# Miniprotein binders against q9bqp7, part 165

Target 1, 240 residues: q9bqp7
Amino acid sequence: VPQNWFPIFNPERSDKPNASDPSVPLKIPLQRNVIPSVTRVLQQTMTKQQVFLLERWKQRMILELGEDGFKEYTSNVFLQGKRFHEALESILSPQETLKERDENLLKSGYIESVQHILKDVSGVRALESAVQHETLNYIGLLDCVAEYQGKLCVIDWKTSEKPKPFIQSTFDNPLQVVAYMGAMNHDTNYSFQVQCGLIVVAYKDGSPAHPHFMDAELCSQYWTKWLLRLEEYTEKKKNQ

## First folded at step 14 (miniprotein)

Design ke18
Fold by ESMFold2-Fast, scan of step 14:
Structure ke18 (fold): chain B 240 residues (1-240), chain A 89 residues (1-89)
Amino acid sequence: as target 1 above (240 residues)
Amino acid sequence: SREELLERIKELIKKGDKEEALELLWEYILKYPDNPEALIEVAELLLEMGRPEEARLVLEYAKWLAKLTGDPELIEKVERLEREIEERS
């Protein structure tokens, strides 16, 4: 459907701080599984190129590591990503709600990788929080909403073993970010407007993370692509 | 048929309908996945469309297939395109 029918930004909302905004970051639990999630929509509408490359990558990894080795590798990647997100939530949370810090998590290579990015992050408004687009009927769980270099952003933290110096190297990640943004901007649980995105790719060896900042114009461009993926998902669901 | 689909793809490329050509070329590749020539065509189209990072990933697999089949012309073409992308980066 056309971008103008479902705009990413909500004209009834301001990006200015509001006195009614909570001092502690929002953390709304994800409760609805019947409504499709952003990740489900993206997984079920992968391009032919993405499907082909993913399957070939899996085939080559299994050939190199064996089936058991591949399972161990993917399990370790998942666990590392989970721990990285837990560490970031702890670092960015106010002290009153801060979970006991795991010394190992705080000293990981991934955390070292993002230190220079974290210095520019402030004004945290949401952490590990659920969003729902009331009109388009999709949900998501975003990582973080905070100011990056003075601009309010939906921030998505990623781990990678390979360098990702260009936003195009992160594929569906820009779509995921703008989907969360559009949902939050139209979700009654939130009162502010986000117009920018940030994808941060952290590296295991502690090499400086690559930040991919998405201004309002770029977000609008990816929003149009997200709407096409959502439409494709809806059509595919009708034919299941 | 395979030959009919390939001719249609070539015609779209000549006409400059790059997005349609890419769509049909991927449809061809999904049906005939062990064709490094088709993967190289995808990479070339992606480069012409300003998508070098996607081209790089496609070329990685194309190089693997070309080396398996031992076609020196295809290996040289893939490596040339890979170097071109690196030099632009």
Scores: ipSAE 0.242, ipTM 0.703, lowest interface PAE 3.4, mean pLDDT 83

Design ke19
Fold by ESMFold2-Fast, scan of step 14:
Structure ke19 (fold): chain B 240 residues (1-240), chain A 89 residues (1-89)
Amino acid sequence: as target 1 above (240 residues)
Amino acid sequence: SREELLERIKELIKKGDKEEALELLWEYILKYPDNPEALIEVAELLLEMGRPEEARLVLEFAKYLAKLTGDPELIEKVERLEREIEERS
């Protein structure tokens, strides 16, 4: 158990909607400052094993694709992921936004892949929105908060190619989700509580996306692991 | 030697010294990074330790190397472990 253990759920909050809840999904911009982000904490506390596996994955890809091919591959993966997130934000937002849309972006295999998941998503409360844990002092930018099959979830959208899955942050994905959840539950900019997580892995070829649902118990388990990573980050920074 | 290091890792796992076992597992991989048999053994031990996500990552590289060698037994073993990880999910 971490020395500075703190609960993921806020007993003063409800996951049920109330009259004071905003009718429009929240989109609070991320204000970069000295406070560490979830991604920074995770990157700076990778175990020697995680660093080795990431380097091994890079070496494997370089051996297969060449150095230029690897650079092109990673750039394409990043760009496709960014476009996928932009398309989802557009699809899930009921509000008038900048409508500079690319028809190809909306017709991607990744969007086809998530169609059956989107049918079960409703009650969107936040999109591409900043969260801050005011007591534990970390920030993040979450993808989506919405009801999935009637349960309020922090939803994280991932892209994957079946033959060569992008493995960066693969086993940190649950930690990322619960970190955002705990931050939102203790962020004064939000009035509701989220207790569940959902990681949706979309496929390039349009094959049905895989939803990985995280109930409250599972979220609590991963929250403890996130607190350990945060503690390691704080200790490492103190010694620098 | 490779065999001596592997036996020490297995002993630590049996004793419940999981963090120490994990440190030696990564030292083992660092010393034998291009050996698919060694990487498959590491993936199996990670599964025994309840670390299926890390096992999956090691197994991805083991699969790549096994396919390069063209050894059907190694490929079969990797695919069996992949199914075991997926089933546990």
Scores: ipSAE 0.007, ipTM 0.239, lowest interface PAE 9.3, mean pLDDT 79

Design ke2
Fold by ESMFold2-Fast, scan of step 14:
Structure ke2 (fold): chain B 240 residues (1-240), chain A 89 residues (1-89)
Amino acid sequence: as target 1 above (240 residues)
Amino acid sequence: SREELLERIKELIKKGDKEEALELLWEYILKYPDNPEALIEVAELLLEMGRPDEARLVLEFAKWLAKLTGDPELIEKVERLEREIEERS
């Protein structure tokens, strides 16, 4: 149980569209300062089990690819992920035409992988947009807020390679989603409430992406775990 | 110091201080990650503590190391423990 509990949902907000809402998805730029980001908090508070798994994976990959090969591999994974997110932002932006989109970004196996998920995504409210929790003092950059099968969700797009999937802090994905959700629900730059999350794992070979839907109850459970990680980060920071 | 840390972990397990034992056990793994015999010992302690999921995880890496070192006895030990976990599941 966290010492300083705070609610994930804001009782003063609704998930229903308002006439005053912008017709274009929000894209508030992230301005980094001394306030920690969600990713920094999670990286600095990894469990010993998570650290062990990540280090073992790195050791196996270095043995297989060599030091330079491993660096090239991780750089390529990072670049592919960045291109995937750029392509999704482009696809979900209602004002961008097909002629204005980079054809190479749209032809990746990852984009093929998510096609069936995209059919169920509509009502985009935010894309690559900054969130800040003013009370809990953390910031983040979320991928997408949109309706998935009629439910407003914070959607997080993840990539995985086959046959040996890259371990990109997968264990913390639900924590990332709820951290963004809680921040957005209490951020004055946003007027709506999100109560659901969606983690979409896309595959390099174009195999159908796996959606992991998080209802309000599950989000509340992970929110408690996120608050514990945030407290751990704050305590470690004070001791430095 | 490796033996001292392991002995303290075993004492905590016997006293029923499972949370503290688990904390030190993961610290032990992080300090001695490349020793397959040490990892097998850790897996045995995790099983004794009623944590088969974590034991399975540690055994996967121990088996990989044992195969790299070409130690048939260590491979047999890992496979025996893996069968024990499956049998109890």
Scores: ipSAE 0.015, ipTM 0.454, lowest interface PAE 6.7, mean pLDDT 81

Design ke20
Fold by ESMFold2-Fast, scan of step 14:
Structure ke20 (fold): chain B 240 residues (1-240), chain A 89 residues (1-89)
Amino acid sequence: as target 1 above (240 residues)
Amino acid sequence: SREELLERIKELIKKGDKEEALELLWEYILKYPDNPEALIEVAELLLEMGRPEEARLVLEFAKFLAKLTGDPELIEKVERLEREIEERS
C-alpha cells in the first residue's frame, strides 16, 4: 500500500464546525459483510510476540482459575466492558436522562475512574458508530467522536481490572484508533475531519483513568503502522 | 546461561544494534517463558530501547507470574517498574 497516496486526513474536509455537521450524535449501524473489520485485521496480523504473550497469559489464567473459572472471568470482563460502554453512551447522549439510567450502571468503579476525563469532553458528534474506508476496504465500529480539551478526537474507552488486567493487545490500541479515524475521514456518511485520538484506560477500583492523547503527528505515525498491518492482512488472505 | 544471554543483549543495545537486540530478547523469552524475573528484565530493556508499549505488555504478564510465585520482592519490582513507565509515558 503506497502510504503517500493513502493519507489519514482528508484534504477535502475541515476540522471546523459547519452547517452540515449533525445536530445529534451519529449512530450508524455496523453492517456485516465480506469487508474486513479493524479488529479482524489486527487479530489476523498479530506479531509473533503478541501471539506468544496472549497465549501464555491464557494458559496461566486457566491454570490458576480452571477452565470454567477462566470462562467466567473472561465473560465478566467482557460484560463489565460492555456495561461501561453502555453507561458512557448514555452519559454522553443528549437524549438520555439521569432518571432513566440504571443506578448500578452509573455507580461502577469504571465510571468513577473516568469522571475527571468526562469533565473535559464536549461536542459529541458520534457514538457507537460504524465507519468504512471505501478505498482501503475495511470497516469498524468506533466508541466515540467528541472534543477533548477543545480538540476533536476519536475516543476509545478501555477497561482494566487490577490486579489481573485483561491483556488484549494494548499495543494495538493506537492502531485501532487511527484506523477508525482514517475510515471516518474518508466515509461519505460523515462530513467532518478528525485529527486527534484519545485512549482512556478506566480502572475497576475507581482509580483515576489514564488518558493517552494522540496529536496529529502521532496519529500519522500510527497510521503508517496500521497500513502495514492492513497490507499484511491482504497478503495473508491471498495465501489462503 | 540466562545471565550470559542477557549480557549479550545489553551489549547490542549499547552498540545501537537495536534490531538484533530485539530478536535476541524474544529468543530470551522463548527460553524462559515462565520466569517472572527474566520477563521483568525484558520489560526493562524494552523500555530502554524506546518500546514502552511492548514493555508494558511484557510487564503485565510478569506481574501475573510474580503473584503466582508469592515472592513479595518480585511483586515489588514489577509494581515499581510499572509506576515508572506510567509516570514517564
Scores: ipSAE 0.007, ipTM 0.213, lowest interface PAE 9.4, mean pLDDT 79

Design ke21
Fold by ESMFold2-Fast, scan of step 14:
Structure ke21 (fold): chain B 240 residues (1-240), chain A 89 residues (1-89)
Amino acid sequence: as target 1 above (240 residues)
Amino acid sequence: SREELLERIKELIKKGDKEEALELLWEYILKYPDNPEALIEVAELLLEMGRPEEARLVLEFAKLLAKLTGDPELIEKVERLEREIEERS
């Protein structure tokens, strides 16, 4: 139903490795640009339901922790997530040498939480790498592209204090994954095609992470929703 | 006005225009966030539309507000909807 529909998959590409593939995972740096990022588009087009739920969560936390306590809590959550992503990049990078500091990060509950998932991850092709959709004009920084249980996936690592057993409870995370997928499939810096997504929610206490696998059909469904959010963003920016 | 918006929402629900009713209900809630009945109505509509996980999230806040009102009928409605969602998950 978006007016400017564009396909998520590129029929000229394959998910199979070829001789031109690099021997190490790609890590293209994100360049600051006037082109909107996936996270900006999603943040600027939150549904009224999402806005309400976020506001209520903030109010509840501020009442419990105080304003300064809330700021400390959110800073700590951000730092924990950043460290988790750094640890995963280190684990999945074949050329990385771990220092004593990095060893401490690898012993976190979040890393313990994802061990079952990591055993099924192989063939890493990109880590912390920038993507740009040249036709739809948006950019993003994806976490990981690798095979999960034999399927090439855009993988997004999430940290959570509480269990999220269903994909619907991850809000815009499926949209984020397909937005990166569509960008990568049409970005000249990449030569392969991704048709699947994986959202992995890791838990602080080390309880088993929940993998939310997205097959090609599910990715196509969320891609249509992403295109609607992108269209909404473009119209909102035009009308300001 | 608040009253006109609520009447329009009721009319859409009665007519079966659930998506449009849901959108107006969220407009109402953002403007008047102190009404647990409106949050309960959102949860009910989401369940009827096959969206139980979203209903569960909304119902957490409906429960908090219902308990703050001290209204036993609202508390009972929330607890009934929680049981329905639990059976579906």
Scores: ipSAE 0.018, ipTM 0.464, lowest interface PAE 6.6, mean pLDDT 81

Design ke22
Fold by ESMFold2-Fast, scan of step 14:
Structure ke22 (fold): chain B 240 residues (1-240), chain A 89 residues (1-89)
Amino acid sequence: as target 1 above (240 residues)
Amino acid sequence: SREELLERIKELIKKGDKEEALELLWEYILKYPDNPEALIEVAELLLEMGRPEEARLVLEFAKWLALLTGDPELIEKVERLEREIEERS
């Protein structure tokens, strides 16, 4: 268990819509500084298992595709993920017109994959927005905060070329979601409370995306694991 | 030291100290990475600990290595564990 526990939820906040809440989704820009990001903390505290599996996956891919093929593959995966996130931000933003949307972005297999999930998404509160935990001193950039099936969620969009989850999707995605949630709940730039998470894994071939819903209890369980990773990061940095 | 590490791992598994056995198995695998048997043992341990998604990822690499060795017994064991994970999912 972590030595310095801090609650994920903020008792001073409500998950209900408030008249003072903006009608346009928030998009606070991320400013990089000495405060670690969620991604950096997770990358620098990978378990021996995660390190081994990542290195072996890399070796296998290089063996199959060659060095140049591997570089092209990883560049394409990154670009497709970026385009997918841009398309979702466009689709979920109420102020964007059809003229501002790229037709190619809206017709990808990944977008087709998430259509059934998007039908259950409404009340968007934040898109591609920076969060900072003022007490625990970490920052992040979350994808989306919106209602999914009537519950306010931090939503994280992931792409996969195969039905089988990638190592990051299996191990660290829940930690990433709750880290953003805890930061947002204690960030003065936001006024609402989020208690649920949603990880959506979209597929390139248009196969139906897999939604992984995280209720408040599950979020609390992963929050404890996130606090342990944050503590490990802080200890490692002190020993540099 | 390799033989000593393997003996300690076997002792921990026998005692049911699964988390400690898993930590030492990963130390062993990092030092001796081309061992599909050790990866299969990790997957079995993860499955018994109720962590089937992590077991699935480990088995993917175990299968790749087993196919490279051409050992039919290892291939069969990996495929059996894959079926068990699907049944629990």
Scores: ipSAE 0.015, ipTM 0.475, lowest interface PAE 6.4, mean pLDDT 81

Design ke23
Fold by ESMFold2-Fast, scan of step 14:
Structure ke23 (fold): chain B 240 residues (1-240), chain A 89 residues (1-89)
Amino acid sequence: as target 1 above (240 residues)
Amino acid sequence: SREELLERIKELIKKGDKEEALELLWEYILKYPDNPEALIEVAELLLEMGRPEEARLVLEFAKWLAELTGDPELIEKVERLEREIEERS
């Protein structure tokens, strides 16, 4: 059990649209601060299992590609991911143009991969937007908040070169989603409640993206694990 | 040191302290990363704890390491555990 328990959901907020909600998606810029980011907390508190698996994956890739090949591979993956996120922000923004300036991303496969997911996405409320948990003192930059199949979700877009059915078991992706959710639900810059999460894994070859939906109960379970990671980070920082 | 750590791990497993045994077993693996038998033991503990998805991932690396070291008996053990997980899912 975490020492500093705090609820993920805010009982004073509704997940339904409010007349006070802005007509355009929120995009609050992330400000530099002494407050730790979600990604920093997770990177500094990796489990021994995660450390081992990551190190072995890197070793296997270097053996296969060489040192220079591995650097090129990781750099290319990062660039493709960034372009994918930029394309999604453009597509989901109400300022969408009739013609995308860059056709390459539409042909690359990642955007093709998510088309069936995007058909079920509506009511976009936030895009590439900063969140801060004012009580637990952490920040994050979430990808998207929108309705997926009628439910308001924190949506996290991921890219993968190979289909991976167990993405959430390997990465801290569910913890990122619930950390953003809990922060947004208690951030005064937002007025609505999010109770569900969605991790979407898009594939380079255009094969259908894999959606991992997280209902309120599952979000609550991962929230407890996130609180333990945050507590571990805080203790490490104080002790040095 | 190495043998003392292994004895402590075995003792915790016998007493049913699986979470603590798993933590020490990972500490052992980080210090001595060339041991596919230890990875297989992690996978077995994960299965007993109801965590088959994590067990499957650990077994993937156990198999890779066993193949790299040329140990066909360990490869066969990994494959049997992988089949067991798949049959239960």
Scores: ipSAE 0.114, ipTM 0.626, lowest interface PAE 4.4, mean pLDDT 81

Design ke24
Fold by ESMFold2-Fast, scan of step 14:
Parts: C-alpha cells; structure tokens; sequence
Structure ke24 (fold): chain B 240 residues (1-240), chain A 89 residues (1-89)
C-alpha cells in the first residue's frame, strides 16, 4: 500500500472534547477474526536486529534460570503487566475508583512509578478498547485514550523489568501507538480524532516513570514506518 | 562469503553510509552469531546515528559475549561505550 495514500489523521474529526461525549470511557470488546492485529503484524515483520536480540535474550535467560525458571519468570512478568493495566483501568474509570481499594495497588511499585504522570491525565475517552482500521484492515486493542497535559493522546502503559526487558516491545512501541491512533481515527465506533501519542515506561522499584510524548509530526513519521511494516506483512502473506 | 561481506561492511562504514552498513552488519551477525566484535560495532554505529537506547540493548549482549571469551580488550570497549551512553543520559 502506498504510504502517501493513507493518512494517519482524519481531517473531518476533532480532538476537542464534545459535550455529547459519554462520561464513561469507551470499552469496545476485541473480537477474534482473520484480520491481523497490530501485534501480529509487528511480530511477523521484525527486523534482523530484533530477531537476533530476542533470540539472544531468550538463550541467556534459559542459561541463567533453566527452562522451568524461564517459563516462571516470563509468566510472572506477564502477570505483573496485566495487573498493572487492570489497576490503571480501575484508577482511570470514574465509576470504580471510589469502590475499589485494592491492597495490591498500594504496594505496586509500578503504580507508584506513574503517580506523577496520572496527575496530568484527564478527560479519559477510551480504556482497553478495540480499534479497527476499516480501509487498511487491521485491528488492535489500545490501553487508553485521554488528555495528557491538555493534548488528546493514545497512551500506552509499559513496565520495565530491568535488567531483563522484553526487547521487542521497546523497538516497536512508537509503531504500536501510531497504528492504534490511525485505526481509531478511521474506525466508525469512534467519532473523535487523536493526533498525539504517549508511551509511559513504569519501573518496578517505584522510580518515576518516563513519559515519551509524540507530537503530530513525530506520529506522522512513525505512521510511515508502520505502513511499510503492514505492506511487508501483506506481501509475506501473498507469498505463502 | 564471509570475507566479501566484511569487506563491503568496512567500505560502507568508511564512506559514512551508516544505515546500509548497519543492515549488512546485522546480516553478518545472523550468519556468524558468535561475534562480540560485530555487536560492539553495531552499538558504535547506533550511537553515532543518535540511537542510544538500541545501542544499550545491543551492548548488554555484547558484554555478556565478551566476558564469555575472556578478552579484556573487548570487555574494555563495551565498558567504555556503556559509560558514554550513561554520560549522555
């Protein structure tokens, strides 16, 4: 697909809050189908660097922890990430915040890590919500759409498990964010437009999370790279 | 061949064609993976290209491989690059 034919932003949509917008964040369920997900496209079009680093990280971890230890470690990292996302969804949902006082939330270093970021987050429009690009035919599940410092953003929450990070997530984080953004901007289930992205990296020890803000120009640059990955994915599927 | 690929990589680096050199260097590493020297070269190129986070990740594996070889020169090169990245952050 030619990169210049498919814009990331929809000029007929506004990123400004509308009085008719629901007070409860949207949560459209992800339905399994044959349409590729953002994650699958990125996984099947990994660069040579990403392939090498993932293989070496896995080998190193297995040597250090054993096969069973590696499985336990990856399972625990996945579980911690899932709980972090569930906690954030609860915190950002106005309906659940008062009723839920989760003991685990108070002790989580990841939640402590993002406190200063959350102070700048308001106007939540969507949480754990499915998006589909109707023309390019891909689907995704985004974490959050909200205003960060007055700008409507697709926000992606990441956990850092140093010294053993999930390397592939680090390389493709900006592409994942803009893929969700482009899909949402062209998805009939949504009526607004997002022009900015935010990647928030939270730390297990409670150290302050690092926000990586992506303005409209940067999002457009990464969108071009995402379209190349999507084209590569489509070509690989035709040749199977 | 290995020698032809290395010669092309050296030529690209000398000319300053860093992106193409990086692509060929990764092709070389995938074909000849037991090479901490090549990983160090990738990290150096990434730093020169303004990609310090990727350089840091590559250096983590370069350091591990260098320590396994017991080559003090390689270990020193990795540690120097780690310090350069840390000082810039």
Amino acid sequence: as target 1 above (240 residues)
Amino acid sequence: SREELLERIKELIKKGDKEEALELLWEYILKYPDNPEALIEVAELLLEMGRPEEARLVLEFAKWDAKLTGDPELIEKVERLEREIEERS
Scores: ipSAE 0.115, ipTM 0.615, lowest interface PAE 4.3, mean pLDDT 81

Design ke25
Fold by ESMFold2-Fast, scan of step 14:
Structure ke25 (fold): chain B 240 residues (1-240), chain A 89 residues (1-89)
Amino acid sequence: as target 1 above (240 residues)
Amino acid sequence: SREELLERIKELIKKGDKEEALELLFEYILKYPDNPEALIEVAELLLEMGRPEEARLVLEFAKWLAKLTGDPELIEKVERLEREIEERS
C-alpha cells in the first residue's frame, strides 16, 4: 500500500460529453520543466528483475545481429514507432486529409494491423496531449483519448514484431496508461473523466493488432502499483 | 521443436547449468511467446529443487507472457505460485 495514496478517479467529473467540451481534440503541448515525466519515473524505478530481463534480451539480440546490427535494429524500431504514432494522429484528427496520408497507410504494416481497432474508435477527445497531475507532481504525453466500443479510454498505441520483442515497456504499459489517466482526471486543462484504458499492440507484418482493454477495476489495481513506483522515485530523489 | 527445447531446458536446470538454461529459456520465450504454461512448469521444477529465487525470475517471464496473451487463469496461477514463494520466505 502506498504511503501517500491518492484516488485515480475524480468524483467531480463525468465521462459523458458536455456542451463545454472542445469541438476538436485537445492537443496541449508538453513543456519541459523540473517535474518528472511518467516515462522518467518508470525508467528510474525499474525492478532488478526488469533490468535483468532487459539485459538478457539485449545480449540475445546482440548475439543474433552483432553489436552494429543491434544498434541499427534499435534505431529502426524507434523510427517506425514514431512514424506509426504520427500516422495515427493524422488519421484520428478531424483536420483535412492530405493525399500523402493515404500513401503512408499503404506502406505501413502497423497501420494495416490496427485497422479493425480503428473501426471501433470514435469521439476523439485528445491526441498527443500533455497531462499533469497537479497534486502528485508528475507529467506525461498521452497518445489518445477516445471512445473504444462506446467507452471513453486512454489509448496507448504500441508497435511490435511477431513475436513481440521482450522489452522493459511490456511490464510498464498498464502503469503508463493509468498514470496518464490519473493525471488527466486531475488536470485543469481537461473537464472529463476517463475510467478505462486500452493498450493496442500493432504488428509489423500487418497481422491483426491485439487490444488489451482495462476496465475501471483493473485501472484502480494498476494505479496502486503506479503510486508505489512514484513513491520509490521520490524517495530515491531525496536520497541522492 | 517446442517440446524438445523445453525438455532440454529442464535437463540443464537439473544438471545445474544455470547460464545455459537461462539462455535457452530466453530462446524459448522469443520462439513461443504464446505458451506461458511451459514457463510455469519450469518454475514448478525449480521450486521442487529448492531454488525459489530462480523460480521467481521464471514466473516473471510467465506473468508477462500470460498478460500479453490475455489469459486470466494463467495470470492467477502465476500469482498463486508467487504467493507460495513469499510465504515460504
Scores: ipSAE 0.000, ipTM 0.184, lowest interface PAE 11.8, mean pLDDT 77

Design ke26
Fold by ESMFold2-Fast, scan of step 14:
Structure ke26 (fold): chain B 240 residues (1-240), chain A 89 residues (1-89)
Amino acid sequence: as target 1 above (240 residues)
Amino acid sequence: SREELLERIKELIKKGDKEEALELLYEYILKYPDNPEALIEVAELLLEMGRPEEARLVLEFAKWLAKLTGDPELIEKVERLEREIEERS
């Protein structure tokens, strides 16, 4: 059990629809702060498993592509992910101006990959929005909060190439989702409660994306693991 | 030693101490990362522990190393384990 255990769900909040829910999805900008981000906590507390797999993936890729080729490959993967997220924000936003911008950016294998998932997504409440856990002192930028098959979820969009490479985020995706969830549930900028998560892995070749749904019980299990990572981060920072 | 560390890991798995066994398993592959036989052993242990997704990832690297060595016996063993993982998943 973590020393500084804290609940993921806020007993003062409801997961039921509210008549005062905003008609436009929230997009709170991420403020620069000394408070650590979810991604920084996870990067600074990688497990021996993650360190090994990441290092071996780098060595293999460098051997196959050369150092310059590896840099180019990594930059292209990052750019593709960024474009995918921008396209999804445009598709899920009710604003016409965003949908009109860069029509060609909406055409990709990744967007084709998620079409069947998007059919089950509705009631978008937040897009590319900042969250802060006021008590545990961490921040994050979540992709999306919407209903998936009738359940309000924190949704995290991931891109992947076949075959799947060894990457650090492979094992931390559930932790990232529940960290955002716990922060949002305790952030005064939001009034609703999220109890479910969804990780959607989209494929470059347009193959159907894989949805990984996380119910409240599973989210609670990963929340405990996130608290352990946050505790480890705090101890490492203290011992500098 | 390699042999001594592997025996300790097998003992922990037998006792049901999965998390401690996993920690030592990753210490093991950090010490013997360029040995495809050792990586294949790690993948087998991960399967025994009910972690087929991690076993597959370790096995992909073992396959790459086995092909570099050009050892047909190691390549065959890796492909057999890949098929076993697909069947269990």
Scores: ipSAE 0.006, ipTM 0.251, lowest interface PAE 10.4, mean pLDDT 78

Design ke27
Fold by ESMFold2-Fast, scan of step 14:
Structure ke27 (fold): chain B 240 residues (1-240), chain A 89 residues (1-89)
Amino acid sequence: as target 1 above (240 residues)
Amino acid sequence: SREELLERIKELIKKGDKEEALELLWEYIIKYPDNPEALIEVAELLLEMGRPEEARLVLEFAKWLAKLTGDPELIEKVERLEREIEERS
């Protein structure tokens, strides 16, 4: 049981759009400070199983590609993911920051993979936006907040290449989503309530992306696990 | 030592302390990741604890290591355990 339990949902907030809501999605910049990010907390509290799987995957890849080949591969995967997120932000933004479309950016297999998901996404309220939980003292940068099939969700876009490039990140994706959700629900920069999550796994070959919808009950279950990871992170910091 | 840690894990399994045993099993293979015999022992203990999917995962890596070392006896032992898991499924 977490010692510093706090609710994920804010009873004073509604998920209904307000007439005063901005017509352009929110994009609050992430400010660098001493407050830990969601990704840092998760990275520094990986389970022993996650560490084992990551090390085995790394060893196999180094054996197949060599040291230099492995570094090139991981750099390429990171760059592809970055471009995928940039393309999604451009597609979902009513005001495109890119005056000219990058054909290479918009024609990737990953973008083709998510087309059927994007058809069900509307009412975008935030894109690449910072969240902070002032009480629990953590920050994050979420990908997207929008309606998926009529339900307001924190949406997290993931890329997958076969073989999978980041085994450990697969296990923590639900915790990342609920951590952002809990922060947003208690962040004064936001006025609405999010109760659902969506993890979308896109594939390089263009095969249909897999959506993993998280209802309010499932979000609450993962929220408890996130609080335990946050507690573990805090205890680890005290001992260093 | 490796043997002392493994004996402690076996004692926890006998006492029914399954969650504590499972945490130490993962710690054990993190400490001894390049030893296919140790991975096979972990897989056997996972099967005793009713964790066949995790046992299958560990056996996959044990088989990979055994193939790298060219040890046919270890490969055969892994394949025997894999067949046992399939037959009990």
Scores: ipSAE 0.013, ipTM 0.367, lowest interface PAE 8.3, mean pLDDT 80

